# Ledger of designs, part 49: miniprotein binders against Protein ANTHESIS PROMOTING FACTOR 1 (APRF1)

Target 1, 330 residues: Protein ANTHESIS PROMOTING FACTOR 1 (APRF1), of Arabidopsis thaliana (Mouse-ear cress) (q9lyk6)
Amino acid sequence: MSLTELDDGLVRRMAMGAVFSDFGGKIHSVGFHRTDDLLVTSSEDDSLRLFDIANAKQLKITYHKKHGTDRVCFTHHPSSLICSSRYNLESTGESLRYLSMYDNRILRYFKGHKDRVVSLCMSPINDSFMSGSLDRSVRLWDLRVNACQGILHLRGRPAVAYDQQGLVFAIAMEGGAVKLFDSRCYDKGPFDTFLVGGDTAEVNDIKFSNDGKSMLLTTTNNNIYVLDAYRGEKKCGFSLEPSQGTPIEATFTPDGKYVLSGSGDGTLHAWNIENPSEVARWENNIGVVSCLKWAPRRAMFVAASTVLTFWIPNDGESPAPADPPTDQQQ
Short names: E, the ipSAE of ESMFold2; O, the ipSAE of OpenDDE; V2, 0.75 times the mean of E and O plus 0.25 times the DockQ between their complexes.

## First folded at step 20 (miniprotein)

Design h6 (from w7 with L24M E57K E75R; at its last look DockQ between E and O 0.89; V2 from the best seeds 0.00; counts 0 for: pae E 5.5 > 1.5, pTM E .799 < .8)
Fold by OpenDDE base, look of step 20:
Structure h6 (fold): chain B 330 residues (1-330), chain A 81 residues (1-81)
Amino acid sequence: as target 1 above (330 residues)
Amino acid sequence: SEKEIRITIKVPKEDAQEVLRKIMELAEKYGAEVWIEFEDGKVIIYITVYGSEEAIKRFIEELEKLAKEEGIELRVERHEE
């Protein structure tokens, strides 16, 4: 299916199409499968939920009261997930789990982190995955083996991401530093380091665009930065309203042309990054959105708080373009 | 030696909410994992419990009691690691 080319008009037509409100708390993490029309959520009620995004249907729920649920992502297999733990980390060391939603079982535990995992990403090309923890380490794993494949000791709160080719991964650290590593020889250290000047806040999240040309950084003070992935230069930046105690998430569109983000005031925003401007703003009644991702192969994004919402283009009347702010003639 | 037991329960959709509540309470008590699948007209609940033979026995007994009270079918598969 040809991804319908996203334009400003299509982005402005995005509207809430489905709502799921049966969560027993805040949604911590959302993840799409790369190829299949599947979404997974992790929430405070210690559950993972699997959704069919094509039909807006909940497929499966699993509760893990012993370990809890925190960060979640798909593997390459549509029924297999990686999930981080919230509970019993010190006693068990079972900070990460590989689980099958088909077999209804835990396939493997990955031990090594001594504190909460705050970042989790799957390699797009192989069975490797990476985790960042409050223990100030990044660990590299392989789904096939229990043993940690590599450890990077860092300063500050780590955020980790792979590029779409799986050749490069980025680690964001304290002081606005982004380090780039070759995935095949990360033991030699970073091959490049970018500094996001002027912001002393910790990086909450890092993402690559699908084309690998841009990186998206979200800070704990709700600043968003789009960087050139090769040069590290700031392409654009946006500031959102503060969110007390709730980190916001920002996402690229699949084409890398737009960035969407929540705000501390409960609004959603979309920006064109080629011509840096806000193209859409939505008022949302679900509170501060903690999870926000665009679907890999659809004109669809999800926004989650204690409620999960699916957003799709409205086929109805184009909302009248918001009148440009009347330049008050002096 | 810790044992693993997997249990499958089929519940009519109309009874699923109450049954799930009770199962979740029991699962929390024993640290069991619960998997819920939605089908037309029914809910399938998979439970995985880990523990000593004695703990597992107690769990099964409580679950069988619950199943009897709610009129639901229970299947137990035992795997020894």
Scores: ipSAE 0.699, ipTM 0.895, lowest interface PAE 0.5, mean pLDDT 89
Fold by ESMFold2, look of step 20:
Structure h6 (fold): chain B 330 residues (1-330), chain A 81 residues (1-81)
Amino acid sequence: as target 1 above (330 residues)
Amino acid sequence: SEKEIRITIKVPKEDAQEVLRKIMELAEKYGAEVWIEFEDGKVIIYITVYGSEEAIKRFIEELEKLAKEEGIELRVERHEE
């Protein structure tokens, strides 16, 4: 199946398949490799885990007891990761680590942040990445160099995202402000700024659609907004049930036509954003889902809480009913 | 003054749960990194410890005691920094 063939019916047929329940706590973040069939998770149990999504198998577990694990993403290499630290930042300053799952070692530490990193994004086109920290800064890094390449001071909790073509990146900050930067000359400042839906709540997460035309935002008050990425105009929005202390994540499908999200009541939701309507609602028994991402190249998504679940289309329809009996004519 | 060592442990899958539990207790105590690979019928555990010479010596001693109690073999190698 082609991802351009996603429709309401396919989305509605998504169902829970594989389940992984041996985590020793909540899953903090999940990330797909852009091209390989790989997923990485970070968890309260201080683990990073690598999964084969094609075969639904856990490939590797690592534990990082000195620093813990918080945010995680792949680099471009399928065995290399960037992850943020939860512990020992004050004593070491080692807030970010570049590591190899193939060599089983830390390749580099990136020092500079004075508080936990809460947002992490790898450039889709080169060895640059961004980190947003509770120290009220966003830092720009290059995997090949120890030194921070740039720092932006801002207000509140930052969220960062690259456009999938690597031409633009966005930074969200206090007051729902979203600033857009040309990735080639960000030192000239943002080329645009807009506010999410009139909402004064802090943006918790940002994602771009694959074509770069739309931006998906979630807020700390559990609203989801889809904005035109060029104009900042709100295209649609959805409100979800509150989730005390548990972040809610939303995700685009790869074609940008659907948005999925968890909710504070433990349900999952899917909306068609071209023809705004709720396409599906799923009950699930893993509690409030805090991590939710649709795979970049497959008809599947992952949903996580203290449990990781893989969702794929359920094509196991029962045989069609026999043709109805012909009505007798009297 | 901080040193690094790497230790490799191979255990049968049937023994791995108890062995890994004890290794994770030591890893917590010493702030170690634990890397786990799954193979046919076996689990391979890599442990990397950073610390002073004295801390590493104590870690190795505790791990060797565990190895004798559980009937497992260790492979210890050192990486100078």
Scores: ipSAE 0.158, ipTM 0.667, lowest interface PAE 5.5, mean pLDDT 84
ESMFold2 (binder alone), look of step 20: mean pLDDT 76; pTM 0.712

Design h7 (from w7 with K13R K42R; at its last look DockQ between E and O 0.70; V2 from the best seeds 0.00; counts 0 for: pae E 2.3 > 1.5)
Fold by ESMFold2, look of step 20:
Parts: structure tokens; C-alpha cells; sequence
Structure h7 (fold): chain B 330 residues (1-330), chain A 81 residues (1-81)
């Protein structure tokens, strides 16, 4: 079976498999390595934690009491991370850190932002990354050089994302505007701008699907929009229950055919975006999920609040009696 | 200028949980970074502290007191801005 194509049945069978509950506060962000079976978390307890997702094991924990931890992502190297700072930004200017979990050191500080970083994205093809900040700028960086490589001044709070090939990036901001840039020629300005119709709320987050066809937006008024990646045409939208103080995250499945999200009532939801319908709903006891991501190469996703949970398909341990399955084959 | 020190300690695995708890309490007071490596039979803890000379001296004094109580040794490296 190809993992790049899921069906409604597999999505419905997703169930909580592992739980990690020793965090000393809310988990702020989670990120998968693109190819290795690794996950990193950042948390209110100022920790960065590295997990082996194949074996469901915490590999490493580090604490950063000077700056805390906020946004986090892997570089292409499985032991290296970019992490944004939560504390002591004004006194140091150290808003972003490049660090090695192998060497147990900060390798580089990226200075320039005047306020907290709220969006962070690593290029899928090279050592460039982008950061969006409350200082109303998006900065482009290169891991090999301390100095900022480019700056874009925009209105409001930016959300940033590279497409799956790294050839295009998107910036979403106040008023529902999405601007598309050529990654090699971004200084020429955006090559397209479109609006998410029917919604005036600020965009919290933006993601491209792995199949290159779709863009996923989440908004401050708890809506999810799936757009055509480059035309900006709305394919579908879903509304969530509001939450008090916890942002809601949504994620694509690896094949780009499903979207999952949390909700303000603590439930998890899954929708088929080819035939727009809710295909699954899960109750859970970890509260409102603030971090939700499907693994890039596995039938699993993670959902986090003050605890981290791994979800995998429930195959059943004793399948007697057996029924004819719903198949996609003859 | 702000000063930086790096401290390395090595703890038998059976003692590590309590030692780490005490180190993290100190790290909270002084805004330190704590990096943890697991080895066969022991745990290696790297601590990086930034601050004024006075704050760093107080941190070293408290950590040396803890080290005496726990029977562990410290390796201190000083780095300045």
C-alpha cells in the first residue's frame, strides 16, 4: 500500500497510541524532520525535546532558561534546529537561535527582529529559512551567515510558508491577504496577491500540501480554508468551535486529501477535501489541542496541549469475527 | 559586558534525577541553558550561564555547594562577550 494515498477508513481508525505527559506547561510548537523519524517540541517549560517517532521514545531534553522556547523547526540535518526566543529579546536582540542537539551548543544567533517571531519556516531545498515577526517584517536567513539576507516590510502579523519545492513562498497577513513570491526573486515583490473571500479575520497559519495542489489557512475566528495553491480559489472551508486563549492548528495528510484540526471544545476532526465531508471526530482528554501535525512519511499524527500524544491506526488485536473490508482494489 | 561560563558535570545515572532537579532549580534562578546527554551508566550535564560577574560568581558558589553535597566534580570554562 502506498502511504501517499489514504482512505476514509484508515483516517477513521486513527487512535491515540502514545502519551508523553512530563511537560511542565503548554507545548508551543511541534515539528517533524522532513525525512528522518524525528519530532521536536518547544514548551512553556522552556524545553526543547527530541523524539524518535518510530519507537515512541523521548531521545533528548534541553532547557533554555535565558530565552525560553517558542517556534521551532528542524534544519535539514536531523540534529540541528532553529528556535525562536520568548524572553530577553529586548536586552539581547537574540530572537532566533540555530543550535545543535549533537554538540549541545548554540551555533549562531540571528539578530534583526525587533519583536517576537510568530512564524518560522525552513526551506525544503536549501539552508534558507524565513521568520515572520510582530515587528511587521518577514526576514530571510541563511544558516551559514549571521547577517539577514532579505527583509520584507508588511502590515500586521505575518504567517509564512514555502511551497513543497521551495520555489514559491507565501505570506499571509491581516485582512485575509495572501502574497506569493518567487523565492529566487522576492526583491521584485509578489507575483500574485489574493484574498480569502468571505473572511476578514487575521490568518494565524499557512501550509502547502505535499502534492503541490493546495494551501491550508487557519484564522483567528476559528475557520479553516483550503485553497488552490497558486490560484487562490477556495476549494472548501470548515468552522471550528472557538477556544479561549488557545490557537487552533490544522494539518494536511501526506497525500493532501484530508485535513485534520483541533477545536475549542477539545475534539479532533478530520475532513475529506476531495469530497468535502467530515469523516472522523475524536473525543480526547488532553484539553484543547494547540499543536496538530501529521507526520510527513507515516500514517501517524501528533496532537499536543500540555501533553503530547501520538496517533496511529487502530488495527485491533483480536480480529475475530472478520467482516469484508471496504477496499479500493478489485 | 555580559559574561558567559560553561560548566560540565558527570553524574551516575542512578543519582541523575535528583541532581538534575537541583540544577534546574538553580538554572531557573540564573537563566541558564541546560543540555543533557545520556551515556551508559551516567548522565553528562552541560550548563551555560550568562550574566554579570557577580551573578556568575554566585551561581558558581551555589553549584559548588551542591557538588560537594552530591559528591560530583565540576569543569568550568569562562567565556566573555
Amino acid sequence: as target 1 above (330 residues)
Amino acid sequence: SEKEIRITIKVPREDAQEVLRKILELAEKYGAEVWIEFEDGRVIIYITVYGSEEAIERFIEELEKLAKEEGIELEVERHEE
Scores: ipSAE 0.467, ipTM 0.807, lowest interface PAE 2.3, mean pLDDT 84
Fold by OpenDDE base, look of step 20:
Structure h7 (fold): chain B 330 residues (1-330), chain A 81 residues (1-81)
Amino acid sequence: as target 1 above (330 residues)
Amino acid sequence: SEKEIRITIKVPREDAQEVLRKILELAEKYGAEVWIEFEDGRVIIYITVYGSEEAIERFIEELEKLAKEEGIELEVERHEE
């Protein structure tokens, strides 16, 4: 199915289509499978949930009370996940798990992190994955082996992401520094370093656009920056309302033309990044959105708090553009 | 030596919520992993327990008691590592 080209009109027509409220707490992480119409969630109730996004159906739940659940992502296999732990990290060192939702089992534990994993990403091209932890390290792994493949010691809270080619990964660090590494020779250090000037806040999240031309940075003070992935220049930036204790997630659309984000006031926002302007604003009753991702191959995004919501284009008539405020000429 | 057991429970959908709550409470006590699959008219619950033989036997006994009280079918598979 050709990804319908997203335009401002389509983005404005996005509306809540499905709601899942049966969560025992806050949703910490959401992830899409790259090719299949699947979504996974991780929540405070120590559960992972698998959803069919085409039919808006919950498929499976798994509870991990011993380790808990924190960050989650799909592997290349639609039934296999990587999940980080919340509990017993110091005693077991079992900070990451590879699990099969088909076999109903843990396939492998990855030991090494000494503190909570705060960033997790899968290589788009191979069985490698990367984790960042509050222990101030980034670890590189292979799903096939228990041993850590590489360790990078860093300053501050790490955020990690691969580009779509899996050739480059980025690490965002303290002080707004983004370091770019060659995935094949990361031991030689970063080949480039970008500085996001004017923001002293830690980076909460980093993402690449699907075309690899842009990076999306979200800071702990709810500033969003879109950077040129090659030059490191700021293309645009947005500031959102503060959220006490809840990090906000921002996401690209699959075409890389739009950025969506939650705000501390519980609103959702969409911006066109080619012509930097807010194109949509949604009020929702689910509170502050902590997880927000656009589906890889659909006109769909999910927004999650203690509730999971699916957003799809409304087939109804485009709500009339809000009349521009009439400048009352006095 | 730590052993692994896998247990499958089939629950009618109408009773699944209450049964699941009790199973999750028991699983938490023993550090068990619980997997829940939804089918038409029923819920299938897979439980994986790791521990000593004595701990596993205690878990099975408590689970069998629960299964009897709730009127559910229980299948137990044991795998020794």
Scores: ipSAE 0.672, ipTM 0.885, lowest interface PAE 0.5, mean pLDDT 89
ESMFold2 (binder alone), look of step 20: mean pLDDT 76; pTM 0.715

Design h8 (from w8 with E28Q Y50R; at its last look DockQ between E and O 0.02; V2 from the best seeds 0.00; counts 0 for: pae E 13.3 > 1.5, off the site)
Fold by ESMFold2, look of step 20:
Parts: sequence; C-alpha cells; structure tokens
Structure h8 (fold): chain B 330 residues (1-330), chain A 81 residues (1-81)
Amino acid sequence: as target 1 above (330 residues)
Amino acid sequence: SEKEIRITIKVPKEDAQEVLRKILKLAQEYGAEVWIEFEDGKVIIYITVRGSEEAIERFIEELEKLAKEEGVELEVERHEE
C-alpha cells in the first residue's frame, strides 16, 4: 500500500467518490481482501461481484440462482471466496460454498447448518473459518476438508470474529454475552466471558480492531458498543435510529481509532474512540446503509444499500482516488 | 448493439446533495453508474448509462428535466460500442 494515517480532519473530509447502481436489489454483504485492492459484494439479485478498489472498477459478476448469495468474504487468495447460501438450506445442507473466481466453479460445499448463516469470519492466519447460524450453532471449518471441524452450541443468534492474530475468537450470543476462546483449545470452553447491554441485547455483529485493543459490537436494535478486547470493559457506546428490516453495520478504521456506522434515518456517523466524540455526520444519498466497511489498507470505505458507494478524502488530494466506473471517463 | 452515454453535471456544493440524491434515484431505475469529483465550490457528477436507444433517450429526457429544475448545466457525450 497507499494507506494514509488517519486523523479527525481526514475522517471529516471523507466524501462519496464512486457509485455503482446497477444492482437488482439490496446488497447483503461486502468484504475486502486483506491485502489486495479487491472488494466483493453479495446481493439480493443473487450476484457476486468483484471490484478493483484502486480504480473503482467492476471486474466480474457471477450469478448463483440455486443457492443465492448472503454472507461473503475472501479467503487469503484473491481468486477465491466463501459465500453463504440464501436458498435451499434445509433441503441440501449446502450452507456455505468455497468458490473460485478464476474459473467460476465451486471448489467445495460446507454442509451442516440447518438455517441461514448470519455471521462469517475467515481466520487472518490460516485456512480456517467460522460460521454462525440461526440454527443456534457456530461451526468451525477448514478450506481443505468438506466436513465441519467443530461445533459450538449456544443460545440465540450468534456473531463470530477472530482477533487480529487469529489466536482468539469471540462469540456473541443471547443476553449480551460475549465469550472468548483460544482458537487452538476451544474444546476446553471459553477462557473469559463479558456481559454487555443488559440481558435483552442481541448482538448481530462483532469485530476486533486491527490494533488488537478493541472489540466492536452492533445490536439488532442499532446500538453500538466498543469494548476493551482483553478485559471487556465498555469504552463507549452509541445509539442509532432503528431500521425496519436490516440492522446497520459498524466498522473500525484500520488504525482502530475511529468507528463509523449507518443509522436508520439514513445518516452516516463517525466517532473518535480514543477521545470519545462524534467527528463527522453525513447525510448520505443511498438511504439506510446496511453494509459499511473501511478498507484494510486505504483511506477509503464502502457504504451500501441497493447502491454501492466508495468514499475517499476530499481535500484536492487523495491517497488513492477512485477511477471512474467507465474506462473512458476521467 | 448496446448504446453508451456519458453525462457530466456540475453543481455548486450547496445544491449538490439534493441533485445527487435525485440522480442516484434515477440511476437506480436505469442501472446507471455514477461517479463524483469534488472541486472548490462545486461538485462534478459523472454518469454512465448503457442500454437500448429507447431507454437511453428516456434517461436523457428525465435527466434534462432534473437539470432544468435544479438550474444546473448538463453535458452529454455519446459513445457507441
């Protein structure tokens, strides 16, 4: 990279730089490749789409009518993905697919979940990944083997995440409980448990900051909690307007110093979490944002609804300005 | 056989959010791609649409109506594959 150090001023200057509006429905999930300048989307139109984020260019579209597309993430290789299924979950058990973008084929099916996968996380260090499902289980997988490597049963809707080194993973569950596991010894049970948001909070997503200091939780009623990753102490929290169908997504910046989130009223927000304060608020132009992620190595984030938008700094200079969507536009 | 049109709209910053909101709604209807650039005092909106002759002419007509309503300049560059 072209990663630029972030401060309050740069975050405030983030502005929409590119827009892709040819999706045939809502975007369900977005994911960046860890190191390459690539983004993948999954959508209600059953598409998976690859984007070059350096040039703001759609590279490829594939359609997946049998299973649909729901949660998506890259593996470590830039040509392959894990994608959860939207259709035929109970009848086939084909809840997750390992897909090649090079030759448009399914490399492996991961069978077992009996209900929709709602959380998906690739290990940052090896070929393991985790999935959380409405069947009230978290399953552990290895890309090289069809069979599930481990199952954890829990209450409620699970959210899963690896820490930045892949040595610890967290599972959030009913009652605001967050349990931490040693990735190599998870069968010994969790080594720690945190409680957040009272007994009725349902966490729909969890993320670790890249600096390893913080954990970010979003709830189904659009509350955001930032916790100390190792001690579970609440650092700060934010409440956003409810949304009727899809909870908002929140994200860390790559340095772990800022959190961004959508809101049920269609606004975007950014907070400094080292000195808690709202740094920016934007009236975005795409409605309620259901997907929001900051690029791992660039001063750039994506916000999506039925439209995908790329956001970059507006200061007359840009670390990595997006190329126009057409090859003949500047 | 598919026609491609590229359009540029320049707006003052104070008007840009409302114009962009309307353009994004229209773009969703026609599958258009929208890209923006910020300049001191104004915003430049780039739009690319591909489709049949009928769809593109209707898109242009609606966009010209929007431009008149908002008092902004519209430039069209026609490119055919």
Scores: ipSAE 0.000, ipTM 0.259, lowest interface PAE 13.3, mean pLDDT 82
Fold by OpenDDE base, look of step 20:
Structure h8 (fold): chain B 330 residues (1-330), chain A 81 residues (1-81)
Amino acid sequence: as target 1 above (330 residues)
Amino acid sequence: SEKEIRITIKVPKEDAQEVLRKILKLAQEYGAEVWIEFEDGKVIIYITVRGSEEAIERFIEELEKLAKEEGVELEVERHEE
């Protein structure tokens, strides 16, 4: 299916198409499969849920009461996931699990982190994946091997991401520093370092655009920054309402032209980053959105709190943008 | 030596909610993993439990008791690591 070219009109037409409310708590993480029409969720009820996004159908649930569930992502295989643990980290060291939703089993445990994993990403080109933890380390792994392949000691809360080519990974650290590493020779240190000036808040999340031209940073104070991935220059930035105790997530559209984010007031926002302006604002009744991602190959995004929502273009006439209140000059 | 067992339970959709609630409670007590698949008219529940032989036998006994009370069938596969 050709990715319908996203324009401001299409983004404005996005509306809630499906709702899933049968979660036993807050959704911590959502992940799309790269090629297949699949979504996975991780929630506070210690469950992972698999969804068919084409048909808006829940396919499978798994409960992991011993380890809990926190961060989740797909591997290259549509039935295989990586999930981080919430419980028994100190006693077992089993901070990450590789599991098959087809075989209904855990395939491998990855031991080494001493504290909660707060960032998790899969290499787009091979069986490598990377995790960042509150233990102030980033670990590199291979799905085929239990042993950690590499470790980076850092300062502050790490956020990790691969570029779309899998050649570069970024680590966001304390003080607004983003370090870029060559995935093949990361042991030599970062080849570049960007500083997000003026914001001393910790980075909650980092993402690359699919075209690799932009990075998206979300801070704990709900500031969003779009950076040039080569120069590190700030292209644009947005400030959202504070969300006490709930981190917000921001996402690129697949074309890298738009950024969407939740806000502390429960609203959703979309911005055009080429001409920095708010394109859309949605009120939702699901509370503060903690997970927000655009589907890799669809005009669709998901927004999650204690409820999971699917957003798709409404075929109806886009409501005319509310005319800005005409300042009646009296 | 820790052993692993895998158990499959097939439950009619109409009874699945109550059965699942009880299974999840039992699974929590034994640190078992529970996988739930939805089919037409039925729910398939896969349970993986790891532990000592004695712990596994106790789990099976409690699960069989639960299955009998709820009128469901159990398929038990044992894997020795």
Scores: ipSAE 0.648, ipTM 0.875, lowest interface PAE 0.5, mean pLDDT 89
ESMFold2 (binder alone), look of step 20: mean pLDDT 76; pTM 0.723

